# Ledger of designs, part 2: VHH binders against SET domain-containing protein 9 (SETD9)

Target 1, 299 residues: SET domain-containing protein 9 (SETD9), of Homo sapiens (Human) (q8ne22)
Amino acid sequence: MPGRLLRGLWQRWRRYKYRFVPWIALNLSHNPRTLRYVPEESKDKVISDEDVLGTLLKVFQALFLNDFNKQSEILSMLPESVKSKYQDLLAVEHQGVKLLENRHQQQSTFKPEEILYKTLGFSVAQATSSLISAGKGVFVTKGLVPKGAVVSMYPGTVYQKYEPIFFQSIGNPFIFRCLDGVLIDGNDKGISKVVYRSCNGRDRLGPLKMSDSTWLTSEIHNPLAVGQYVNNCSNDRAANVCYQEFDVPAVFPIELKQYLPNIAYSYDKQSPLRCVVLVALRDINQGEELFSNYYTIVS

## First folded at step 13 (VHH; from t1 with G53S)

Design u2
Fold by ESMFold2, look of step 13:
Structure u2 (fold): chain B 299 residues (1-299), chain A 119 residues (1-119)
Amino acid sequence: as target 1 above (299 residues)
Amino acid sequence: QVQLQESGGGLVQPGGSLRLSCAASGFTFDYYSMNWVRQAPEKGLEWVSAITSEGGDTYYKDSVKGRFTVSRDNAKNTLYLQMNSLKPEDAAQYYCAKYTEGSDYFDYRGQGTQVTVSS
């Protein structure tokens, strides 16, 4: 059935073209490498690096405490001062849960989306895009996103300039190009998935993971890590988020690295880990789809 | 071919010391964080210690903190575990290990070396 198979390929092509704004100007492109550029107007940061860091620490700490039964082994790896702080927080959290419900009914943890809502006042998730044939998109599922909020993170393996990204860049619409040439491969399938998992295992310290690999699965532990599915804006869909680059500081708590949806390809740890967050350009209501101001230029 | 070869185990009295070594070959040792794990009879694997790829940070299970020291010599592709003040509870088969792609379990470990603590 060539007509049905060609329709399947056409549907895949339509998904790609919505990720390459402006679609009219780039429909004739035949270069298999896909590069995304941040517009020059977006070079300025909307919020400070301190605000980004503060938001990530707040969310990651809430996720850590929510899953306290699995954190005891990780606590054994921490300096005593940090371990003591978390032991106090875990004890308070544990006592509060037992006080409110009996032991068997209190074994549950909240879903990560619920933790995000309780922490930031909103939740996001991927779903079928409101754009026909675009495939997946990202939506505000609960609450209101205020202007300037960090709403998502762009996951993936981080490549420094001149590092080998062969083969993963060919026909890959999930390559994000930072302003300085750093690349993030946010593809959750194929060789991109394999490479990310390999780097995650390479850096693992016993029970402590140095990055979040669950964005590659159906059960995501960091609900912010859906940014690779945020579609580009168009004439009929104005941008409501922008991308903002963030270098993870050396002081970042090691026990919270398990929630960073990024990992460096190179074992050379001289450069800080680059992350990319998505920041709200306006208030965004429940039910709205996220659209970024991002362009893809054929190299 | 990844190969890890542990050595240095033996019989020791309580309070004694042993130094374990792990010779690594068949992979780029400098790229990987390395771990020591142990297994007593009819018990599961227990993580003991870890060290970063460059050797800058070390981590220990609570029960061995202050008694065990992990180190590595990347020029010799060798991982070490200095075990002091040994207790009967430390008796186990000791393995060096690394993680690889997508595994929540250690993918590669050697045959191990036996540590026995008795009077």
Scores: ipSAE 0.563, ipTM 0.831, lowest interface PAE 1.6, mean pLDDT 80
Fold by OpenDDE, look of step 14:
Structure u2 (fold): chain B 299 residues (1-299), chain A 119 residues (1-119)
Amino acid sequence: as target 1 above (299 residues)
Amino acid sequence: QVQLQESGGGLVQPGGSLRLSCAASGFTFDYYSMNWVRQAPEKGLEWVSAITSEGGDTYYKDSVKGRFTVSRDNAKNTLYLQMNSLKPEDAAQYYCAKYTEGSDYFDYRGQGTQVTVSS
């Protein structure tokens, strides 16, 4: 009996080490490829904030349109100009499909991954990592990811530097630390899950969800919200993606916030919501696992 | 324990006005977006209005737009709903409500206050 428990603990540790910050820090000397060097002038941006925003809006709009029949209550809350915009977009999409397939207008809702593929030319999903004992990884499931593309988002509760994350951080391999000290808890279990859900409820405005909570479930609405499962690169496996911080602008469409996989721990509306996206460092082929540079060194 | 207590309901004629109040306690009121919901006889619970935690943004069901006004006084931990130009279809039990745990259902609401609209 004690042997099974020890084996379980060992297996858990083996998985944990790949995401455990202290372990990674101790092994940095042995894994030089884990470090990303960024010039101070670049502020750790591989692509512009505008490009990030454009990509997110494109994907989220596509998701919104795909689920348009479920968005009636939300639409009723929006200005007529916004409603009209979406109606026009739908009309265009239907005209394009009618031209291709005479098939019956059952507005077949596509899976989020399919929407991603249609929108960006590639899809990503969670699967068992190619790394032994690493647990879950993220793979390109379809298409080709071009260099510079946003391939994922790091979901989770966002904590300011001064906010306590004590309990949530214990044994949590899914804590992401931004350059300015902002923390994102991407854990989809335990107290982290409870905290995220609580914050989500706090900010909800009737039918308007201010964040995506589906990344905590098996039915993910935002297919990009899997970034917490991207494994770190190793000497044997070079990074093909990097983390990039992004502050959600105040003008972000309210109807699309339901797809943002991040929520602020505190209600400080004065601070923009911090998101972290993963950006491709090179072209990534179908079937490849995503590997990130965990540490960015600003030089 | 979270407590919400609605008041201000009553009987009014069509075209009349009522002001509902909700006293909140047991939680940090100014951190939460708040909602008004209503339930008419033999109908399900429906969302009516919402207001952000700071009161900066308000949202309404289409059927009540221009007639209802939601507001809040965070210093008094109170939510308000001014209802003008009331219609028979507005008759319902009105609840102050907040979401919890990301549920699609209002987990916390008071006992409600009855609004009756009759000639």
Scores: ipSAE 0.800, ipTM 0.917, lowest interface PAE 0.6, mean pLDDT 87

## First folded at step 14 (VHH; from u2 with G102D)

Design w2
Fold by OpenDDE, look of step 16:
Parts: structure tokens; C-alpha cells; sequence
Structure w2 (fold): chain B 299 residues (1-299), chain A 119 residues (1-119)
């Protein structure tokens, strides 16, 4: 009996070590490639916030249009100008499709992954990691990821530096720490899941969801919301993506917030919602696994 | 325990006005977005209005826009719905409600208050 428990613990550790910050810290000397050097002045941005925003809006809008028939209640809550905008977009899309496909095809809703591919030219998904005992990884499933592209989002509950995260952090390999001390709990199980859902419920405005909770389920609506499963690079496997922090601007369309895979723990609306995206450091081919550089050293 | 208690319903003529109130207890009211929902006879539950936790943003069903106004007093743990220019189709049991993500349904609502619109 004790042997099975120990084996289980060991297996968990093997999976955990690739995401466990203390382990990474202890092994930094042995894995110099895990470190990203960023000039103090560069604020560790690979792409502009505008580019991040533009990408997210493009993807989320495409998702919204794909699921337009399910958005009737949300649309009813929006200003007429916004409704008209989406109607126009749909009209254009249908005209484009009608030109290509005969009338009879039922508005077939595409899978989110397909929408991602159509929108950005590539898709990503979770699969078994190529690293031994790492568990899940994230792969480019279709297309070519260009350098500088947003390839994923790190989902989870966002905690300010001063907010308590003690219980959620115990044995949690999915805690991401931002440069300023903000923490994101990307765990899709246990207390973390409960907390996320609770916060999402807190902020819900009728039919209008203020965050995506589908990343906690098998039916993911935002295909980018898989960043917590991106493994860290090693000496043998160079990083091909990096983490980049992004604050959601106040002008972010409210109807698209349903696709944001992050929610603030605190009700303090005065602070922008922190998101973390993964950005490609180079072109990434179809079939490649994503590997991140976790630590940034400011020089 | 979360408690929501609606009041202010009654019988009004078409074109009349009512003000509904909801007293909230058992949770930190000022942290939560709140909703008004209604159920007419032989109809399902429908969302009517929502307000953010701080009261800064309000949302309405199209059919009630311009006629209904949602507000809240966080110091009193009270949610309000001012209903003007009432129509017969507005007749329903009105509920104060909180959403949870466990279902597309309201997890918490009060007993409701009846609004009747009749000539």
C-alpha cells in the first residue's frame, strides 16, 4: 500500500516539476535557457498591447459571430449601434460564404479550434506532452504560427499582490506570478475551480457573462485558454513562446468579455483585469509543442 | 444564509408606475451584481434588468428599456426597480436574483412580488 502512494506522489512530482516555480528556481543554474533576459526599459513586451488587444478582439469577435444564434439575449442588452455592427458583420460573412457555397448549408457552427484557424491561420490544442511524465502540453495542431503571434492565454483567477491565495497555492502547479506580484491561478480543479466559478457568478449580469468559465470544462469556447498547460523549456528544448502580461482596457467590448478566461478575485473594479498571453518567439510549425521561458531576468 | 425579499408589487392600470424593492441579507451585497427577473403566467423565467455591484452600469431587456430603471443602495443592502409606463405584458411575478455558474438559472431568488397590470 505505501508503495502505490509513493509512486503516485512521484508521478505527480514529475508532472509538477515542469510548472513548479520553486523547482525551476532551484534548477535555474542547471538550465540557463529557461531564463529570459529583458532590458529594464523594455518592460518585457515582445509585442505591443495594441497588437495583443487587436488579436484578442479579432478572435473573440469571430467566436461571437460563430455563435451568434446563441447570443440573442446578450445582443438585446447592447446598444443599437453595437447590434447593427454585428448584423453587418454577419451579412458580410454570409455574402462571402454564399458566393462560395450553395444556399442549403445550414449555418453550421464551427468548433472553436476551427474558428481560431480561420481567424489566425493556426490552431492550438492540448495533448500529451512530448516530455516524459509532464502530462499535458500544448501543440500547434494546424497551420503555421508566425513570430510575434498570440498563441494562447493563461486562464484563471487573478489575485492582487496583497490578496490571500494561501489555500489555493498549496500544491498548485498552475500558479503564475507576474512581474509586479500579481498571481493567476490557472488550476481547473478543486478549490481553484470553485473560486473561479464563484467570482464569475459574482460578476454575472443576467445573460452577460463577464468571463469564460468553459476552460474549466471539456467544452472550451475560447481555444486560446490553454496556456496553463504550456510546459517550461529545458536545455534540450528551447522556448518557442514567452509569457506577456496584458491589462484589459476599459473599452473592451462587454459582449466579448464572455471569452476572457480570467476573472479578478477582488471586486475592486478600479484595477484593470490582468491577463497573460503567450507570444511566439519564432515561427512555430504544425505539430510542434509549445515551450515557454518562465523566468525573466531584468538586466 | 442568502436571503432576498422582494416588495412593492401591486395592481396598477396601464401607464401606471410601481417601485419594487429587494432587501438582501446573508452575503456581501456590494460585491455582487444583481438582477431582476420576472415570470408571467404560463411563461418561463425571463431576465429583465441587471446592475453592477457598484451601481455604475445598468442593463435592460429591450422591452423595458426607457421605462424601467434599476438602482441600488449598498448601504441599505437594497435593490430597486422603478417601473414606469407599465403595460399589460409586464404583469408577472418579479424576483430579485443572483446568478451562479452552476446553471443558467438563478441560484438565489426571493419569493417574488406580484405585479398586475389591468384596466
Amino acid sequence: as target 1 above (299 residues)
Amino acid sequence: QVQLQESGGGLVQPGGSLRLSCAASGFTFDYYSMNWVRQAPEKGLEWVSAITSEGGDTYYKDSVKGRFTVSRDNAKNTLYLQMNSLKPEDAAQYYCAKYTEDSDYFDYRGQGTQVTVSS
Scores: ipSAE 0.861, ipTM 0.944, lowest interface PAE 0.5, mean pLDDT 87
Fold by ESMFold2, look of step 16:
Structure w2 (fold): chain B 299 residues (1-299), chain A 119 residues (1-119)
Amino acid sequence: as target 1 above (299 residues)
Amino acid sequence: QVQLQESGGGLVQPGGSLRLSCAASGFTFDYYSMNWVRQAPEKGLEWVSAITSEGGDTYYKDSVKGRFTVSRDNAKNTLYLQMNSLKPEDAAQYYCAKYTEDSDYFDYRGQGTQVTVSS
């Protein structure tokens, strides 16, 4: 079936040819990447994919319910069973009428960080790093993080191994390299921001957003999406989180995709969307900064 | 130049059918999810339907579910909306549209095609 395969490859090449400048791709190929400080042992997962999924669903459902009054158009796109699920969850979540006793108060929402705390028993946020000259870091601001908890997510545009990386790779310290060669560009500025927003718009289905773009702004809706600011461990600071790769399953609820801080560069449905979570290696106390045992490969 | 050209509108009786078409040119059509939106006088733009770039998934506003069917032919750069069991409340100017960035409004739409349903 060579004619059918060749037409498929031509269609992909045609899309590639007109989206990115070839001279950047050629220059990228002439600067071979050197694998430095990428631990092979990161292939072992601390927790199961089912546990990661369960945690993300729990957090994202809580975020969705907190913002329920703004979800009207999205709910109208969903099956009635799904609408009923959220209305039941809203009633159970409040265990009464605390937010519904006054119609004017039903528009009030908790901040996303408060929802994270109410859901997982801890919250995280960006702040000035405790490391001299490191800039930003990520801290446990409230509660206790138990060993094995999902603490954060690494945001950004996801590039498959065969896809070129153009300007976004030049001097970019926010490139995360997965073990299989998938890249996540977590830079919230410049060309990286433009590419993420373009992919998000490309996939948008009317009122339904297929990814979270708010990690690019000062008002983050998914409070887990700060992982690009977690600093690497050093001689002075032992790692307390590790990166764990997670492929989003096909069963993932479409109405919750608005909270996934990742979007695929390509249309290839044969590859699931790659996400990366940060998982606690030990109990982490309130006030501690997060440090990972991973070095980014920079070309 | 991005161009979207809607056609297929007209006057129908309640319960009638129309098939709208949108011819796209000046951009890579199969790169984008596509949408139908409509505007009645004094009501503003209302999203009606959407379809993924490859055509695998379709979505509809609740009021048109079961009556409208969106489809696309990427080889012909054309978006379609089959409208059955039309009601007076469906009367509007219909546009095909796409996003280019994550924004509150559609960035591009055509001139539209009028659908009129007798009351």
Scores: ipSAE 0.574, ipTM 0.836, lowest interface PAE 1.5, mean pLDDT 80

## First folded at step 17 (VHH)

Design k2 (from k1 with D30S)
Fold by OpenDDE, fold request of step 18:
Structure k2 (fold): chain B 299 residues (1-299), chain A 119 residues (1-119)
Amino acid sequence: as target 1 above (299 residues)
Amino acid sequence: QVQLQESGGGLVQPGGSLRLSCAASGFTFSYYSMNWVRQAPEKGLEWVSAITSEGGDTYYKDSVKGRFTVSRDNAKNTLYLQMNSLKPEDAAQYYCAKYTYDSDRFDYRGQGTQVTVSS
């Protein structure tokens, strides 16, 4: 009986060690490839915030249009100008499809992954990692990811540096630490899940969801919201993506917030919502697993 | 324990006005977006209005736009719904509601206050 428990613990450790900061720190010297050196001047931005925003808006808008029939209540809450915008977009989309497919316009809702592929030219999904005992990983399922592309988002509850995260952090391999000390809890289970959902409920405005909670389920609406499963690079597996912090601007469309896989722990309107995106460091082929640099060293 | 207590309902003639109030307790009211929902006889629960935690943004069902106004006083832990130009179709049990989680169901609502619109 004790042997099974120990084996289970060992297996858990093997999975956890790659996310356990002290272990990573101790092994940094042995895994130099896990370190990303960023010039001080670059502020660790591979792409501009505008590009990040543009990408997210593009994807989220596509998702919104794909689920347009389900968005009637939300649409009713929006200004007429915004409604008209989406109607126009939908009309254009239908015209384009009619040109391509004489097929019965059943407004076939595509899977979010398919929308991603159609929108960005590639898709990503979680699957079993190629790393032994790593559990889940993220793969390019279709298409080619170009260098500089946003390939994923790190979902989770966003904590300011002064906010207590002690309980959530215990044994939590899905805590992401931003450069400024902001933390994102990307755990989709246990207390973390409850906290995220609670915060989401806190901010909910009737039909308007202020964040995506579907990343906590098997039915993900934002296909990018799988970044917490991106494994760290190793000596054998070079990083092909990096983390990049992004603050959601105040002008972010409210109807698209339902796709943001992040929620602030505290209701502090004074601070923009922090998101973390993963950006491709190179072209990434179909079938490749995403591997990130764990630490960015600002030299 | 979270408590929401609605008041201010009553009988009004078409075109009349009512002001509903919701007293909130058992949670930090000022941190939560709040909602008004209503349930008419033999109908399901429908969302009517919402207001952000700070009261900066308000949202309304199309059928009540221009007629209803949601507001809040965080110092008093009170949510309000000013209803003007009431119509027979507005007759319902009105509830103050907040979400606990991301479910499509309002997890917390009061006992409600009855609004009757009759000529």
Scores: ipSAE 0.881, ipTM 0.956, lowest interface PAE 0.5, mean pLDDT 88
Fold by ESMFold2, fold request of step 18:
Structure k2 (fold): chain B 299 residues (1-299), chain A 119 residues (1-119)
Amino acid sequence: as target 1 above (299 residues)
Amino acid sequence: QVQLQESGGGLVQPGGSLRLSCAASGFTFSYYSMNWVRQAPEKGLEWVSAITSEGGDTYYKDSVKGRFTVSRDNAKNTLYLQMNSLKPEDAAQYYCAKYTYDSDRFDYRGQGTQVTVSS
């Protein structure tokens, strides 16, 4: 089936054209391109790390409370002060759910997208791109995204500058390159998927998961973790989001790490976990597709 | 081939102590968070304790907090569980475990070591 394979490669190339094109993988194939110009163009932060952290904590806490039955075992492992906080919050939310269960047997938990909307005032999801040949894109499905809001997260395994990514980088349009050379492999298939799952299991502390692996599935638990499907801007589609790097602080609540869609390839305690968020450059209306300002420089 | 070999179990009276060991081979022990789990007769598997790969953080189920201490020696590829103030409820087969992939179930364990608490 050589003709079928050639058509498949063409379809992958077309999707690749509108997805992230990792500079390091392209530079390995060409060598003449300058990375210095591209890193300088994308250095500025739109919002503070404190604002990013606050948003993630608010969303992750809401997701944690929504999945009540799964979280009770986790609560038994936490310090009393943290356990008391969540037990109060869970008791209020659980009482509401319990009363509904007494009247009927219908599902009583909200979908993660609904929790995102209730928490941030908007929701996003992947869908067929408005670009005819781009495949998937990411849309504001509900509400209005204000300028400066954290809209999405770029998922994937995080590689430090010295760590091998061969082989995963070959033909992989989902490699995101941070300004300092850290790479995030956002591919949800193949070897990339296996590597992410292996690292997640490696770090697992009984009931406590140290990262979110559900972005690799059809039933994602963190609805922000769709950033790998945000298409590049073009002449016809101005950017409305930008990428912003964020290092997870040591104080990050351990029970909320299950929603971080990133995990370090090696367990190197000397470097904080790198995450990448997408931040709105302007107000974004319901129904709009997200487009990023990340692009390849040709010199 | 991942291998985990538990030892150190035995019969103790209520209030007594035991120290369990787990010898690990077939993988790079120092890369992995490690867990202790237990299974009482005719009951399901219960998570007991966990420790990070570098040994910096430890976690315990409420029923054993203050009584059990997990530790590791990465130079010897060995995981430990010091069990003090043992209660009849702690009687079980004890296993050490790690994950290979993100799963709701433990992927590897040895034969376990039996802890019996009675007069």
Scores: ipSAE 0.652, ipTM 0.870, lowest interface PAE 1.3, mean pLDDT 80
Fold by OpenDDE, fold request of step 18:
Structure k2 (fold): chain B 299 residues (1-299), chain A 119 residues (1-119)
Amino acid sequence: as target 1 above (299 residues)
Amino acid sequence: QVQLQESGGGLVQPGGSLRLSCAASGFTFSYYSMNWVRQAPEKGLEWVSAITSEGGDTYYKDSVKGRFTVSRDNAKNTLYLQMNSLKPEDAAQYYCAKYTYDSDRFDYRGQGTQVTVSS
């Protein structure tokens, strides 16, 4: 009986260690490829915030348009200028499709992954990791990911440096720590899930969802919201993506917030919402698993 | 226990005005976005208005835009809905509502207050 428990604990540890910061820190010397060197001047940005924003807006807008028929209540809450914008975009999209396909206009809603592919030229999804005992990983399912592309988002509840996360952090392999001490709990289970959902409810404005909670389910609306399953690189598996912090600007479209896979724990609306995106360090081929470098060394 | 208590409803003529109030207790009111919803006879529950926790942003159903104003006093734990230029179609049971989770349903609402618009 004790042997099975120990084996279970060991298996859990084997999975957890790849995300356990102290363990990673202790093993940095043994895994030099896990280190990312970032010039101080670059402030750890591989791509500009503008490019991140542009990419997110592009994807989220495409998702919004794909689900346009379901967005009627949200649309009713928006200024006429915004409504008109989306109508125009839809009109253009329909004209483009009519030109290409004489076929049956069934407004076929595409899967989010398909929208991602159509929008960015590649798609990503969760699957069993190629790493033994790592559990889930993230793969490029279609297309070629170009260097510098946003490939995923790290979902979860965002905690400021001094906000309590003690209980959620215990045995939680999905805690991401930002450079400034901000924490993101990307756990889709247990207390973490409850907290996220609670915060989402807290901020909800009728039909307007202020964050995406679908990443907590099997039916993901934002296909990028899988970053918590990206495994860390190793000596055997070089990093092909890196984490990059991004603050959501205040001018972010309210109707697109429903696709943001992050929510602030704090009710303080003065602080921008922190997101973490994963950015490709090189071209990544179809079928490749994403591996991140976790530690950034400022030189 | 979360409690929401609506008041201020009544009978008004078309074009009249009412001010609804919602007293909130049992939770930190100032942390939550709040909503007004209504249910007319033989109709489903419909969202009417929402306000952010700090009262900085307000949102309205198209049919009530320009006529209704949502506000809040966090010091008093009270939500308000000023309803002007009332129409017969506005007649409904009005509820103050908040979400606890990301459910599509309002988790908490009061007993409501009846608004009747009749000549």
Scores: ipSAE 0.879, ipTM 0.956, lowest interface PAE 0.5, mean pLDDT 88
Fold by OpenDDE, look of step 17:
Structure k2 (fold): chain B 299 residues (1-299), chain A 119 residues (1-119)
Amino acid sequence: as target 1 above (299 residues)
Amino acid sequence: QVQLQESGGGLVQPGGSLRLSCAASGFTFSYYSMNWVRQAPEKGLEWVSAITSEGGDTYYKDSVKGRFTVSRDNAKNTLYLQMNSLKPEDAAQYYCAKYTYDSDRFDYRGQGTQVTVSS
């Protein structure tokens, strides 16, 4: 019995060691496959911020429209121009469906994964990893992921470099460190969960949720919010995705913020909300598990 | 301990005005979005208005748009609701409220202040 536990702990360490800055600093040279090399002239982005934003807006809008009947309170809070926009979009969607199905189909709400597939041509979900003792992984469940596509988001509480995260970081394998020192706590349990929910409550404006907290539950609304479960690449498993930092623009549809799986620990409106997306490095087939390279070296 | 204390309610005629205040203590007021909610007799709790932590954005229930104005003074730890053109349907117990854990219900609210609208 003790041997299995130790093996499990060791395997977990192997899985999550790349998330620990001190270990990365000391052992970076020994794990070349976990490194992404980018030219100095590049801003370490595989795709443009505009493309990231476009993708997120497309997915979030589709989710919003899918749940349109549940959004009545939120809609009532929005300007008439925005309401009209969504009504128009809904009308177009219904016309398209009528043309295709000739059936008065009741606005059947689709599952978030189905919406993702319809919107992007692929879906992703968490499942048991193919790596022994790795726990959860993320898989392409349907369709083909094209190179350069956003395939997931890393959910969690966002901490500035100067903000203390000591307690949250102890034994937490779900801490993601950005290049500039910003940290994202993607742990869906314990203190991390409580902190995220607290911050979400802090920012909530009546019916208007300012972040997605459903990633903390079994019923996720944003199917992309599973990035914390993407395992690191190894010598045997090449990375097929990479992390990319994205700052949410100041101008972001407020009604769609409910799908953002990140929230700032401090209410500093001066800083944009940091998100991290996972971007496909190549075409990824249905059934493949996602593996990331964690550290980027500017050369 | 979190404390919210509402005041400013009273009896007013239709078309009249009231200004509600909420004194907040026991937490960093300036960090929290704040809400006004109300409960009329034999009705459930309903959201009325919200304001961001810095006071930059405000939101209202459709039925009170153009008549009510929410504001805050973070230096005084005080939330306000200016109510103009009051209608009989606005009569309710009004509460200052904040969320704590992203629940669908408010975790903290004061004792409330009664607003009565009668001719």
Scores: ipSAE 0.877, ipTM 0.955, lowest interface PAE 0.5, mean pLDDT 88

